Miniprotein binders against q96jn8r1131to1294. Designs and how they scored, part 57

Target 1, 164 residues: q96jn8r1131to1294
Amino acid sequence: TLEFLENHGKNILLSNGNRTATRVASYNQGIVVINQPLVPQLLVQVRIDFLNRQWTSSLVLGVITCAPERLNFPASACALKRAAWLLRGRGVFHNGLKICEKFGPNLDTCPEGTILGLRLDSSGGLHLHVNGVDQGVAVPDVPQPCHALVDLYGQCEQVTIVNP

## First folded at step 5 (miniprotein)

Design z27
Fold by ESMFold2-Fast, scan of step 5:
Structure z27 (fold): chain B 164 residues (1-164), chain A 80 residues (1-80)
Amino acid sequence: as target 1 above (164 residues)
Amino acid sequence: SMKVTIEIRTDDPEEFKKLIEEAAKLAKELGAEVRYEIDGNTLRIEVRGIPEEALKKFAEEVEKLAKEFGYKVEVRIEED
């Protein structure tokens, strides 16, 4: 059963059996991580439940390669640097650098109800799924083990893990 | 009144600007004027028009984020 880890950003409140994450303050400190490594064949999906449009940017999705259970999370996933491969807006980022300009839809404009998924293929490629549609490989050859991460940044104040 | 100036040396000032935009948005909601300037690998941010405690909070947030990236950051709070 997929759940968010109890270790999370300080503005997060978990509910619904640790399957719903709500950012209860500000715009940051909203990182959550799935409770098991992202292994090939595992599709991790979250639904955007609530967007607060007073903010400019929205959620970030990706993977982290350090152990998340006792990690002191930074204010933003982008500060994880070498440990993280992240999808933000239309970009793919690693170590604070943009490694792909336009990949998939703009995450800053996905509406409430959108289901976003992360999956590793058999070659270690990280795929983004949007409402069930595979967007292709965003990052080839992701180091393993890795863990699926959601940063409830800016507009995105609530997500829920959904099963396929 | 007070003004805050923050200078950050970064490999990608355009992308780093995006990371601090929510903090800037919060300051603007309080009535702040926020100005950005990019010169090479330097991102300069000026903020004014809100109470000193709010300016300090903004500066602290940006400085913390820059340090988490390992960037050089200089913060100056002065009379405007």
Scores: ipSAE 0.201, ipTM 0.643, lowest interface PAE 5.0, mean pLDDT 88

Design z28
Fold by ESMFold2-Fast, scan of step 5:
Structure z28 (fold): chain B 164 residues (1-164), chain A 80 residues (1-80)
Amino acid sequence: as target 1 above (164 residues)
Amino acid sequence: SMKVTITIRTDDPEEFKKLIEEAAKLAKELGAEVRYEIDGNTLRIEVRGIPEEALEKFAEEVEKLAEEFGYKVEVYIEED
């Protein structure tokens, strides 16, 4: 029952019952958000379906704590200056500021078929899962409610929500 | 304070040289500080030291320049 919201970046096209997001132009304007908040222990997963190697960077994922249904999304998730915790490349970012240099794998190098997951633990810690493997706590004490966000940036032109 | 990060990947080293020269020239006209790093086929250019509005204009001009030369370039405007 998880879907991407109809409110999304302008270069996104939703399909497959709003479970697949495709960026149809450029390298940016590709933010999508899951239609319900992350509650503790809910694992939200997306699979990387298609990478365009003409671009350099790749997808960003994380959470936002503002209401996404009518939000005007910026060109990239890293331009969000409020209420955003993001995983990009090798780093963890809070409202555009890097708060951790190296966490988990380099997201710019994950191949097609990689399944990336986000989960809150019972203490409010945000976990990244990669191909079913918990990478640990990327961000402690995430405020609730929060919503899972994926930025189909650069190389990553298509993702699909997959069930655990 | 803000910075602009420009990232490009290309298999042609002459593309890097041309883009670096044009971006550096434009940044100097605006009084900005420029730093660049090359890692294999990836070039990253960081520009800072001028007001946010000027950085945004710089980013738009570099994106347009890269597009005209057929480069695929990514631009972030982010906290420094």
Scores: ipSAE 0.176, ipTM 0.590, lowest interface PAE 4.3, mean pLDDT 85
Fold by OpenDDE base, second read of step 6:
Structure z28 (fold): chain B 164 residues (1-164), chain A 80 residues (1-80)
Amino acid sequence: as target 1 above (164 residues)
Amino acid sequence: SMKVTITIRTDDPEEFKKLIEEAAKLAKELGAEVRYEIDGNTLRIEVRGIPEEALEKFAEEVEKLAEEFGYKVEVYIEED
């Protein structure tokens, strides 16, 4: 079953069988990683449960290719220096560097209830899904194994893993 | 070349002075070029002239500083 790992950002509280992550303080330190590595055809989805409009920006989605169990998480995903491919706003980032200016919907403006998914295709392309709709390939060739990462950043204070 | 852009928002813009001072010190240590822009309750810091890895370090430090002040932060590292 898909769950968030116990190794997570300092401001995260896990609940609901580790399927729900809540950031209980500040605007950052909210990184969580899903336990099962992404494999082709597996769709991993999270629902935005709660947004706090006091903050700017919102959740970051992506994958890491290092071992998540022993990772020392930085305060925000944008500070990941290696082995990270991330979706933030409308941009795609590799190790904090923007490599694509415009991809999919703006994650910073997704409302509560939005279901966001990540999926690897047979060619290693990382797809973003929004409310069940494939937005296309965000990263064309992601190294495997990799794990889905969610950074509960800014407005995003709670997400839950949901089944397709 | 690359640059980092940090946007910080607060309800108390008077405290930007402290953040700017600390950011300036860090930029100097890294040998970076730094620019500041204040618009109301928003501070924008742009840093360039240093390697990508150093930009990352700068961003991390400034984000930490901003957190200490309770600021809202956005960070982008991108082509200059």
Scores: ipSAE 0.006, ipTM 0.267, lowest interface PAE 10.0, mean pLDDT 88

Design z29
Fold by ESMFold2-Fast, scan of step 5:
Structure z29 (fold): chain B 164 residues (1-164), chain A 80 residues (1-80)
Amino acid sequence: as target 1 above (164 residues)
Amino acid sequence: SMKVTIEIRTDDPEEFKKLIEEAAKLAKELGAEVRYEIDGNTLRIEVRGIPEEALEKFAEEVEKLAYEFGYKVEVLIYED
C-alpha cells in the first residue's frame, strides 16, 4: 500500500493512514515522499485537495535518488543540491537549476481535484500524468532506485494519494 | 520581529538586475525595508519591517520569480 513516509517537512501533518498530507503553516517546509521506490510502470498519483490562494506558486513533484528515510529536508524541494529532478510551474529542474522551460501544464494553475501522477517507463524516463493523461517524458534516464516526492509548496496545502 | 534573507545564485549575475527591480517593486507595495548585496554570483536580499505573514509572502513571490529565471535559492527566516 502506498503511503507517505513518516520523515517529512516540519510543517506536514499526515492523516488518513498516511495517505493524506496537510501543510499546516507558512508556504514551505512541505516535502513528503512515497514509502517505496518508484519502479518502472508503477503509477503514483496524488490529488490536490485544497489550495490557499494567499500564495502565488503551487505544488512541486518529481523524484529524488537519495535514501529519504532519514533525509534532512530543505525548506523547498528546489533547494535540494543533489539527486533531485523536479517539476515546478512549467519548468523541469535538476538539483535546483532549470533544465527545461515549458513542459506539461502550468502546475501553478492546476485546480483542486486535479490528479497528478508520476511514472517511470521501461527506459527510465520520468512521465507526468495529469488527470490520467500522460504528458510525455519530462526527464530521461532517471537513476535508480528513485523515490517520488511531492512538495506542498505555496497554494497547495493538502494532497491525498489516489489509486490508479 | 522577523527578518527574511534570500540568497540567489546564478552563473549570469547580469540577470540579477531584473530580479532586483521586481523585488524592489514588491517591497514598496508591502511597505518593507529591503537591502540588496551582490557578491560575485550571489545576490542576497534582506527584508524586514512588516508583519511575519507579509514577510513570508514577499519571500514566496521572490523565490517564485528566481526559480522562473532558473536560479538556485535559499531562504532563511529568523528573529531579528
Scores: ipSAE 0.505, ipTM 0.773, lowest interface PAE 1.7, mean pLDDT 87
Fold by OpenDDE base, second read of step 6:
Structure z29 (fold): chain B 164 residues (1-164), chain A 80 residues (1-80)
Amino acid sequence: as target 1 above (164 residues)
Amino acid sequence: SMKVTIEIRTDDPEEFKKLIEEAAKLAKELGAEVRYEIDGNTLRIEVRGIPEEALEKFAEEVEKLAYEFGYKVEVLIYED
């Protein structure tokens, strides 16, 4: 069963069998990691449940290749300087550096109800899915094992893991 | 030390002044050097000399400021 790990950002409250993450304060400290590592053919999806329009920017989605159970999470995903591949806005980032522009839809403008998915292909390429549509390879050759990461940042205050 | 580039986009460049001032103040508190440029609807703030341990806090505080101003922000981190 896919769940968020108990090791999470300080402003996160887990519910619904750890399938729902809610940021209950401020705009940051909202990183959560999904318990099972990504393996080829596994589609991991989260739904944006609630957006707080007080903020700009929105959730960050990606993967980490370090052990998540003992990770001391920074206040925001953008501060991850090691073992992190992240989708933010329309950009793809590796350890805080932009490595690709204009990828997929702008995550900052995804409305409530949007379902975002991550999937590794057989070649180690990380795919983004949006509402069931494969947006293509965001990151080629992602090291394994890796875990899906969601940063409930800015507008994004609640997400839920959903089945395909 | 690190170099941080903060890119802020808005439809009203005239609102950038206060944000620049606040960001500069914050950077000075960290002993950093601040440079900025405005290109159309984009403000780019470059901060040099930030200790690595202070980088996260600085970036988030600037982002928070930008959010309060209603701007879209992107923070990029580079080594000097």
Scores: ipSAE 0.006, ipTM 0.280, lowest interface PAE 10.6, mean pLDDT 83

Design z3
Fold by ESMFold2-Fast, scan of step 5:
Structure z3 (fold): chain B 164 residues (1-164), chain A 80 residues (1-80)
Amino acid sequence: as target 1 above (164 residues)
Amino acid sequence: SMKVTIEIRGDSPEEFKKLIEEAAKLAKELGAEVRYEIDGNTLRIEVRGIPEEALKKFAEEVEKLAEELGYKVEVYIEED
């Protein structure tokens, strides 16, 4: 059963059997990580439950290849300068460097109810799924093991893990 | 009323001019009062004079830009 790890950003409160993450303060310190490595064919999905429109930017998702159980998370995922591949807005980032300008929909404009998914294919390609639709390979050759990460940044104050 | 202080620290102080320019532009558009201070490899930005929600949006945009440029950022929201 997929759950969020108990190690998370300091503004996060976990509920619903650790399947719902809520950011209870500010706009940052909202990083959560899935409790199991993202192995090929595993589809990890989260639903956007609540957006606070006072903020401009919204959630970030991706993978990290460092062990998350004891990691000291920065204020935002974008500050991870090592072992991180992130989707933010329309961009794809590796260790803080933008490696693709436009991939998939703009994550800053996805409405409440949107289901976002991450999956590795058999060749190590990282796929983004939006409302069940595969957007293609955002990042090729992701090292393993890797772990799915969601940053409840800005507008996104709540997400829930959903099964396919 | 509230004040937001953004502390930006890193080993690329040459980027401070870009951060200051973008922060000044955003502050002008929002009607905010802004002050800058540089000490070594730390830039401190203080912003006030607009509603709390707008101050938080300002902080979010500046933090995002600073992090993209490789800086470490700390944000403080406090009584002015």
Scores: ipSAE 0.005, ipTM 0.224, lowest interface PAE 13.3, mean pLDDT 84

Design z30
Fold by ESMFold2-Fast, scan of step 5:
Structure z30 (fold): chain B 164 residues (1-164), chain A 80 residues (1-80)
Amino acid sequence: as target 1 above (164 residues)
Amino acid sequence: SMKVTIEIRTDDPEEFKKLIEEAAKLAKELGAEVRYEIDGNTLRIEVRGIPEEALEFFAELVEELAKEFGYKVEVRIEED
């Protein structure tokens, strides 16, 4: 059963059997990680439950290839200096460096109720799914093991893990 | 190297820019490059060219100033 790890950003509160993550303060310190590695064909999905439009940016999705259980998470996922591939806005980032300008929809504009998914294909390609629609390969050849990460940044104050 | 990105959604981007100019001057005295971009109601500020510790100090200063004046700003430190 998929759950968020109890090691998470300082502003996160987990509920609903660790399947709902709420950021209870500020705009940052909101990183959560899924409790099992993202193995090929596993589709990890989260639903955007609540957006506070007073903020500018929104959630970041991605994977990390380091062990998450005892990580000291930075204020935002974009500060991760190694072992991170992130989808932010329309960009794809590897350790903070933009490797693709425009991929999929703008994550800063996805409304409440949007379901965002991450999946590895059999070749190690990382796919983004939006409301069940595969957006294609965002990142080829992701090293394994890797772990799905959500950064409840800015507008996005709550997400819930949902099954396919 | 690293950069600081500051983003705010506001009806008056020039007012916030004016507020932050004092902190930006201090960063520039330390050798930083500062760039402003306004797109409608969104102001984006980028600061680079100084050591990471100095960028972290600048980020903290901006967050404190924004909090004092009731602005909701986002500050990120990321690879440049």
Scores: ipSAE 0.425, ipTM 0.765, lowest interface PAE 2.0, mean pLDDT 88
Fold by OpenDDE base, second read of step 6:
Structure z30 (fold): chain B 164 residues (1-164), chain A 80 residues (1-80)
Amino acid sequence: as target 1 above (164 residues)
Amino acid sequence: SMKVTIEIRTDDPEEFKKLIEEAAKLAKELGAEVRYEIDGNTLRIEVRGIPEEALEFFAELVEELAKEFGYKVEVRIEED
């Protein structure tokens, strides 16, 4: 069963069998990691449950290749400087550096109810899915094993892991 | 690494945010992460991911804009 790990950002409260993450304070300290590493061809999805329009920006979605159980999470995913491939806005980032300017929809403008998915293909390419639609390869060759990461940042205050 | 936090008291934070967004284009081109918060009549801007010198330049630019409109502005440059 896919769940968020107990090791998470300081402002996160887990519920619903650790399938729902809620940021209960401020706009940051909201990183969560899914317990199971990504398995090729398996789609992992989260739904944006609640957006707080007080803030700008929104969730960051991606993967890490370090051990998530021992990770000391920074206040935001953008501060991860190693072993991190992240989708933020329309950009793709590797260890804090933008490697793609324009990819998929703008995550900062995804409304509540949007289902975002990550999937590794057989070649190690990381795909983004939006409401079930494959947006293509965001990262062409991701080291494995890797874990899906969600940063409940800015507007995004709650997400839930959902089944495909 | 460093970050700059700018707080502006304005009568229209949404509109002023738009103005700052234009000013932030250069910073973003340099790879900066720019975040905005609006709380009442306060607009907060956080910028990180660029050299301190660039952060200072951006802060000065925003400060000048705020002062031009008569808004109270506070700037903090601190370790990220």
Scores: ipSAE 0.016, ipTM 0.272, lowest interface PAE 6.9, mean pLDDT 90

Design z31
Fold by ESMFold2-Fast, scan of step 5:
Structure z31 (fold): chain B 164 residues (1-164), chain A 80 residues (1-80)
Amino acid sequence: as target 1 above (164 residues)
Amino acid sequence: SMKVTIYIRTDDPEEFKKLIEEAAKLAKELGAEVRYEIDGNTLRIEVRGIPEEALEFFAELVEELAKEFGYKVEVLIEED
């Protein structure tokens, strides 16, 4: 069963059997990681439950290739300088460096109820799914093992893991 | 090369003049370059040229300054 790891950003509270993550303070310190490696064909999905429009930016999601169980998370996922491939706004980032300017929808504008998914294809390509629609390959040849990460940054204060 | 992006939202955009002035003053003391953009009630400030060892300190200063004026800010440190 997919769950968020107990190791998470300091502003996160897990509930609903560790399937719901809530950021209870500020705008940052909201990183959560899925408890199982993202193996090919596994679709990991989260639903945006609550947006606080007091903030400007919103959630970031992607993968990390380091072991997450004891990782000391930075204040935001964008500060990860190694082993990270992230989707933020309309961009794709590798270790903080923008590698694609326009991929998929603007994550800063996805409304409550949006379901965002991550999946590896058989060739190691990382796909983003939005409300069930495959956006294509955001990152080719992702090293394995890798782990799905969500950063409840800014507006996004709550997400819940949902099954296909 | 790192940059700091600061997002500030307010009900009173006229107060952005004070924030811009204070941000420019802090950046000048650190030898940094500042760009800003106002979109309605949102001010976005990009700061470049801050030494890597000073980035966390600068972010804290910006947050304390904004808190003094009653604003909520987002500070993001990222590769440029």
Scores: ipSAE 0.087, ipTM 0.539, lowest interface PAE 5.8, mean pLDDT 85

Design z32
Fold by ESMFold2-Fast, scan of step 5:
Structure z32 (fold): chain B 164 residues (1-164), chain A 80 residues (1-80)
Amino acid sequence: as target 1 above (164 residues)
Amino acid sequence: SMKVTIEIRTDDPEEFKKLIEYAALLAKELGAEVRYEIDGNTLRIEVRGIPEEALEFFAELVEELAEEFGYKVEVRIEED
């Protein structure tokens, strides 16, 4: 069963059997990680439950290849320097550097109810799914093991893991 | 090198001028470069040239100033 890890950003509260993550303060310190490695063909999905539109940016989604169980998370996923591949807005980032200008929809504008998914294909390509629609390969040849990460940043104050 | 990105959303865009002026004054005191962009109700300010050791202090000062004016401000210290 997929759950968020107990090791998370300091502003996160887990509920619903660790399947719902709520950011209870500010705009940052909202990183959560899935409790199992993202193996090929596993589709990890989260639903955006609540957006506070007083903030500007929204959630970031991606993978890290370091062990997350005891990682000291930074205030924002964008500060990760340890083998992190992130989707933020319309960009794809590797360790803080933009490697693709426009991939998929703008994550800063996805409404409440949007279901976002991450999946590795058989060749190790990282795919983003939006409401069931595969956006294609954002990152080829992701190293294994890797772990799915969600940063509840800015507007995005709550997400829930949903099964396919 | 690093930059500080400040993003602010307000219902009254006229307040952007005051925020830009305050950020510019603080950055000038530190010898930093300021650029900004307005898109609707969103203001993005990028600050470059702040010494590495001062980045966290600058971010905290910006957050405190914005809170005094009632703004929801997002501050990132990020790779340039």
Scores: ipSAE 0.517, ipTM 0.774, lowest interface PAE 1.4, mean pLDDT 87
Fold by OpenDDE base, second read of step 6:
Structure z32 (fold): chain B 164 residues (1-164), chain A 80 residues (1-80)
Amino acid sequence: as target 1 above (164 residues)
Amino acid sequence: SMKVTIEIRTDDPEEFKKLIEYAALLAKELGAEVRYEIDGNTLRIEVRGIPEEALEFFAELVEELAEEFGYKVEVRIEED
C-alpha cells in the first residue's frame, strides 16, 4: 500500500492511513515522501485537496534517490542539493538547478482536484501525468531506486495519494 | 532570514495585484514565496525565501511601478 513516510517536514500532519498529508502551518516545511520506491510502470498519483490562494507558489513534485527514512528535510524542496529531481512551476530541476524549462502544465496554477502522477518507463525516464494524461518524460534516465517526493509548498496545503 | 513587506494604496488593488504578479515572476524563479492581502484600497505584499539583495531589488521594482501610477508605497525589510 502506498502511503507517506513518517519522516516528513515539520509542518506536515498525516492522516487517512498516512495517505493524506496536510501542511498545518506557514508556507513551507511541507515535504513528504512516498514509502515505496518507484519501479517501472508503477503509477504513483496524488490529488491536490486544498489550496490557499493567498500564496503564489504551489507544490513541488519529484523524486529523490537517497534513503528517505534518514533524510533531514530542508524547509523546501528547492533547498535539496543532492539526489533530487524536481518539477516546480513549468521547470525541471536537478539538485536545485533548472535543467529544463516549459515542461508540462504550470504546477503553480493547477486547481484543487488535480491529480498528479509520476511513473518510470522501461528506460528509466520519469513521466509526469496530469489527470491521467501522460505529459511526457520530465527526466530521462533517473537513478534507481528512487522515491516520489511531494513538497506541500505555498498554496498547496493538502494532498492525498490516490489509486489509478 | 529576511522578508519584505510592501503596502500600496491604490484605487484598484485587484488590478494592481495582477501587475505585481508579473513583476514577482523573477523573484519566484529565485525561490521566493509571495503573499497578497487586500484591505480596502490597500494592497499588501509579503515576499520571503530569497536573499536580502533580491528582496531589495523586488521592492525597488514594485515601488517604481507603483509610483509610475501615482500610488503611495511603503516598504519594510525585516526579520522573518
Scores: ipSAE 0.033, ipTM 0.491, lowest interface PAE 3.0, mean pLDDT 91

Design z33
Fold by ESMFold2-Fast, scan of step 5:
Structure z33 (fold): chain B 164 residues (1-164), chain A 80 residues (1-80)
Amino acid sequence: as target 1 above (164 residues)
Amino acid sequence: SMKVTIEIRGDSPEEFKKLIEEAAKLAKELGAEVRYEIDGNTLRIEVRGIPEDALEFFAELVEELAKELGYKVEVRIEED
């Protein structure tokens, strides 16, 4: 069964058997990681439960290739320097550097109820799924093992892991 | 190299004019480079030239000052 790790950003509260993550303060310190590696063909999905539209940006998701159980998370995922591939807004970022200008929908505008998924294909390509629709390969040749990460940044104050 | 990105949502572009003017004066005093962009009701400010060992402290200071002024501000430290 998929759960969020107990190691998470300091503004996160886990509930619902560690399947729901809520950011209880501010706009940052909201990084959560799935409890097992993202292996090829595993589809990890989260639903956006609550948006606070007083903030400007929204959630970031992607993968990290370092061990997450004892990682000291930065205030936001964009500060990760060690082997992180992130989807933010419409961009794709590797270790803080933008490697693709426009990929998929703008994540800053996805409404409550949106289901976002991450999946590795057989060639190591990282795919984004939006409401069940595969957006294509955002990042080729992701190193293994890797771990799915969600940053409840800005507007996005709650997500829940959902089964496919 | 690193930059600090500050994003703020307001009720109208007019609200940002005075903030931008005061920020420009402060940037000159600090020797930091500041760039601005307004898109609808969102102001984005990028600050360059802050020493790397002061970035986290600067970000926290900006957050605290914005809170005192009644603004909800997002502050990120990013690759430039």
Scores: ipSAE 0.371, ipTM 0.711, lowest interface PAE 2.2, mean pLDDT 85
Fold by OpenDDE base, second read of step 6:
Structure z33 (fold): chain B 164 residues (1-164), chain A 80 residues (1-80)
Amino acid sequence: as target 1 above (164 residues)
Amino acid sequence: SMKVTIEIRGDSPEEFKKLIEEAAKLAKELGAEVRYEIDGNTLRIEVRGIPEDALEFFAELVEELAKELGYKVEVRIEED
């Protein structure tokens, strides 16, 4: 069963069998990690449940290749300087540096109800799915094992893991 | 060319001193041109003269600073 780990950002409250993450304060400190590592062809999806338009920006999606149980989370995913591949806005980032422009839809403008998925292909490519549609390879050759990461940042205040 | 416009709403104009100082410092470090306008309780920061990725970086840092200070922030990246 896919769940968020108990090791999470300081402003996160887990519920619904640890499948729902809610940021209950401020605009940051909202990183969560899914318990099971990504394996090829496994689609992991989260739904944006609630957006607070008080803030700009929105959730960050990606993967980490370090041990998530021991990770000391920074205030935001963009501050991760190692073992991190992230999708933010329309950009792809590696260890805090932008490595790709204009990939997929702008995550900052995805509405409530949007289902975002991550999937590794057989070649180690990380795919983004949006509402069930494969947007293509965001990151080639992602090291394994890796865990899906969601940063409930800015507008995004709640997400839930959903089944494909 | 591109520019960033950051609009920050606060309780009073006097609260923006720190934001302006930090924004100016960052702009200088990036080699950017920065303009400030205060209209009532709203601060507008306009940045240009640097590549889009650098503009985004600037915007992110200023936005986070503003949020930490409790301000409402709107950021726009647009053609100059």
Scores: ipSAE 0.000, ipTM 0.260, lowest interface PAE 11.9, mean pLDDT 88

Design z34
Fold by ESMFold2-Fast, scan of step 5:
Structure z34 (fold): chain B 164 residues (1-164), chain A 80 residues (1-80)
Amino acid sequence: as target 1 above (164 residues)
Amino acid sequence: SMKVTIEIRGDSPEEFKKLIEEAAKLAKELGAEVRYEIDGNTLRIEVRGIPEDALEFFAELVDELAKELGYKVEIYIEED
């Protein structure tokens, strides 16, 4: 069963059997990580449950290739040093460097109810799925093992893991 | 009075100079105190003492300037 790890950003509260993550304060300190490595064929999906419109930007999702169980999370995923590939707005970022300008829909504008998915293909390509639709390869040749990460940043105050 | 925290994400901390200068100048014109902190590629600007009637104007100007410079902006407003 897919769950969020109990090691998470300090503003996160887990509920619903660790399948729902809520950011209870501010706009940051909201990083959560899935409890199983993102192996090929595994589709990890989260639903946006609640957006707070006082904020401008929204959630970030992606993968990290370091072991997450005892990781000291920074205030935002964008501050992770090495081993991180992130989707933010329409950009794709590797360790703070923008490697793609326009990929998929703008994550800052996805409404409540949107289901976002991450999947590795057989060649190690990281795919984004939006409401069941594969957006293509955001990042080729992701090193393994890697772990799916969601940063409940800004507008996004609650997500829930959902099955296909 | 209100406290505003603005978090801006960019590619490099060296690129924040123009935004810091403009935000500081605008805040001074509104009679507010400004602090900033750079953490990696994230700039956090805290502004204290903004009159409530000027708050929306200040937030919109900073958001527009940051977007023109290619940054992503997050704004938090609280009582001070």
Scores: ipSAE 0.008, ipTM 0.169, lowest interface PAE 11.5, mean pLDDT 78

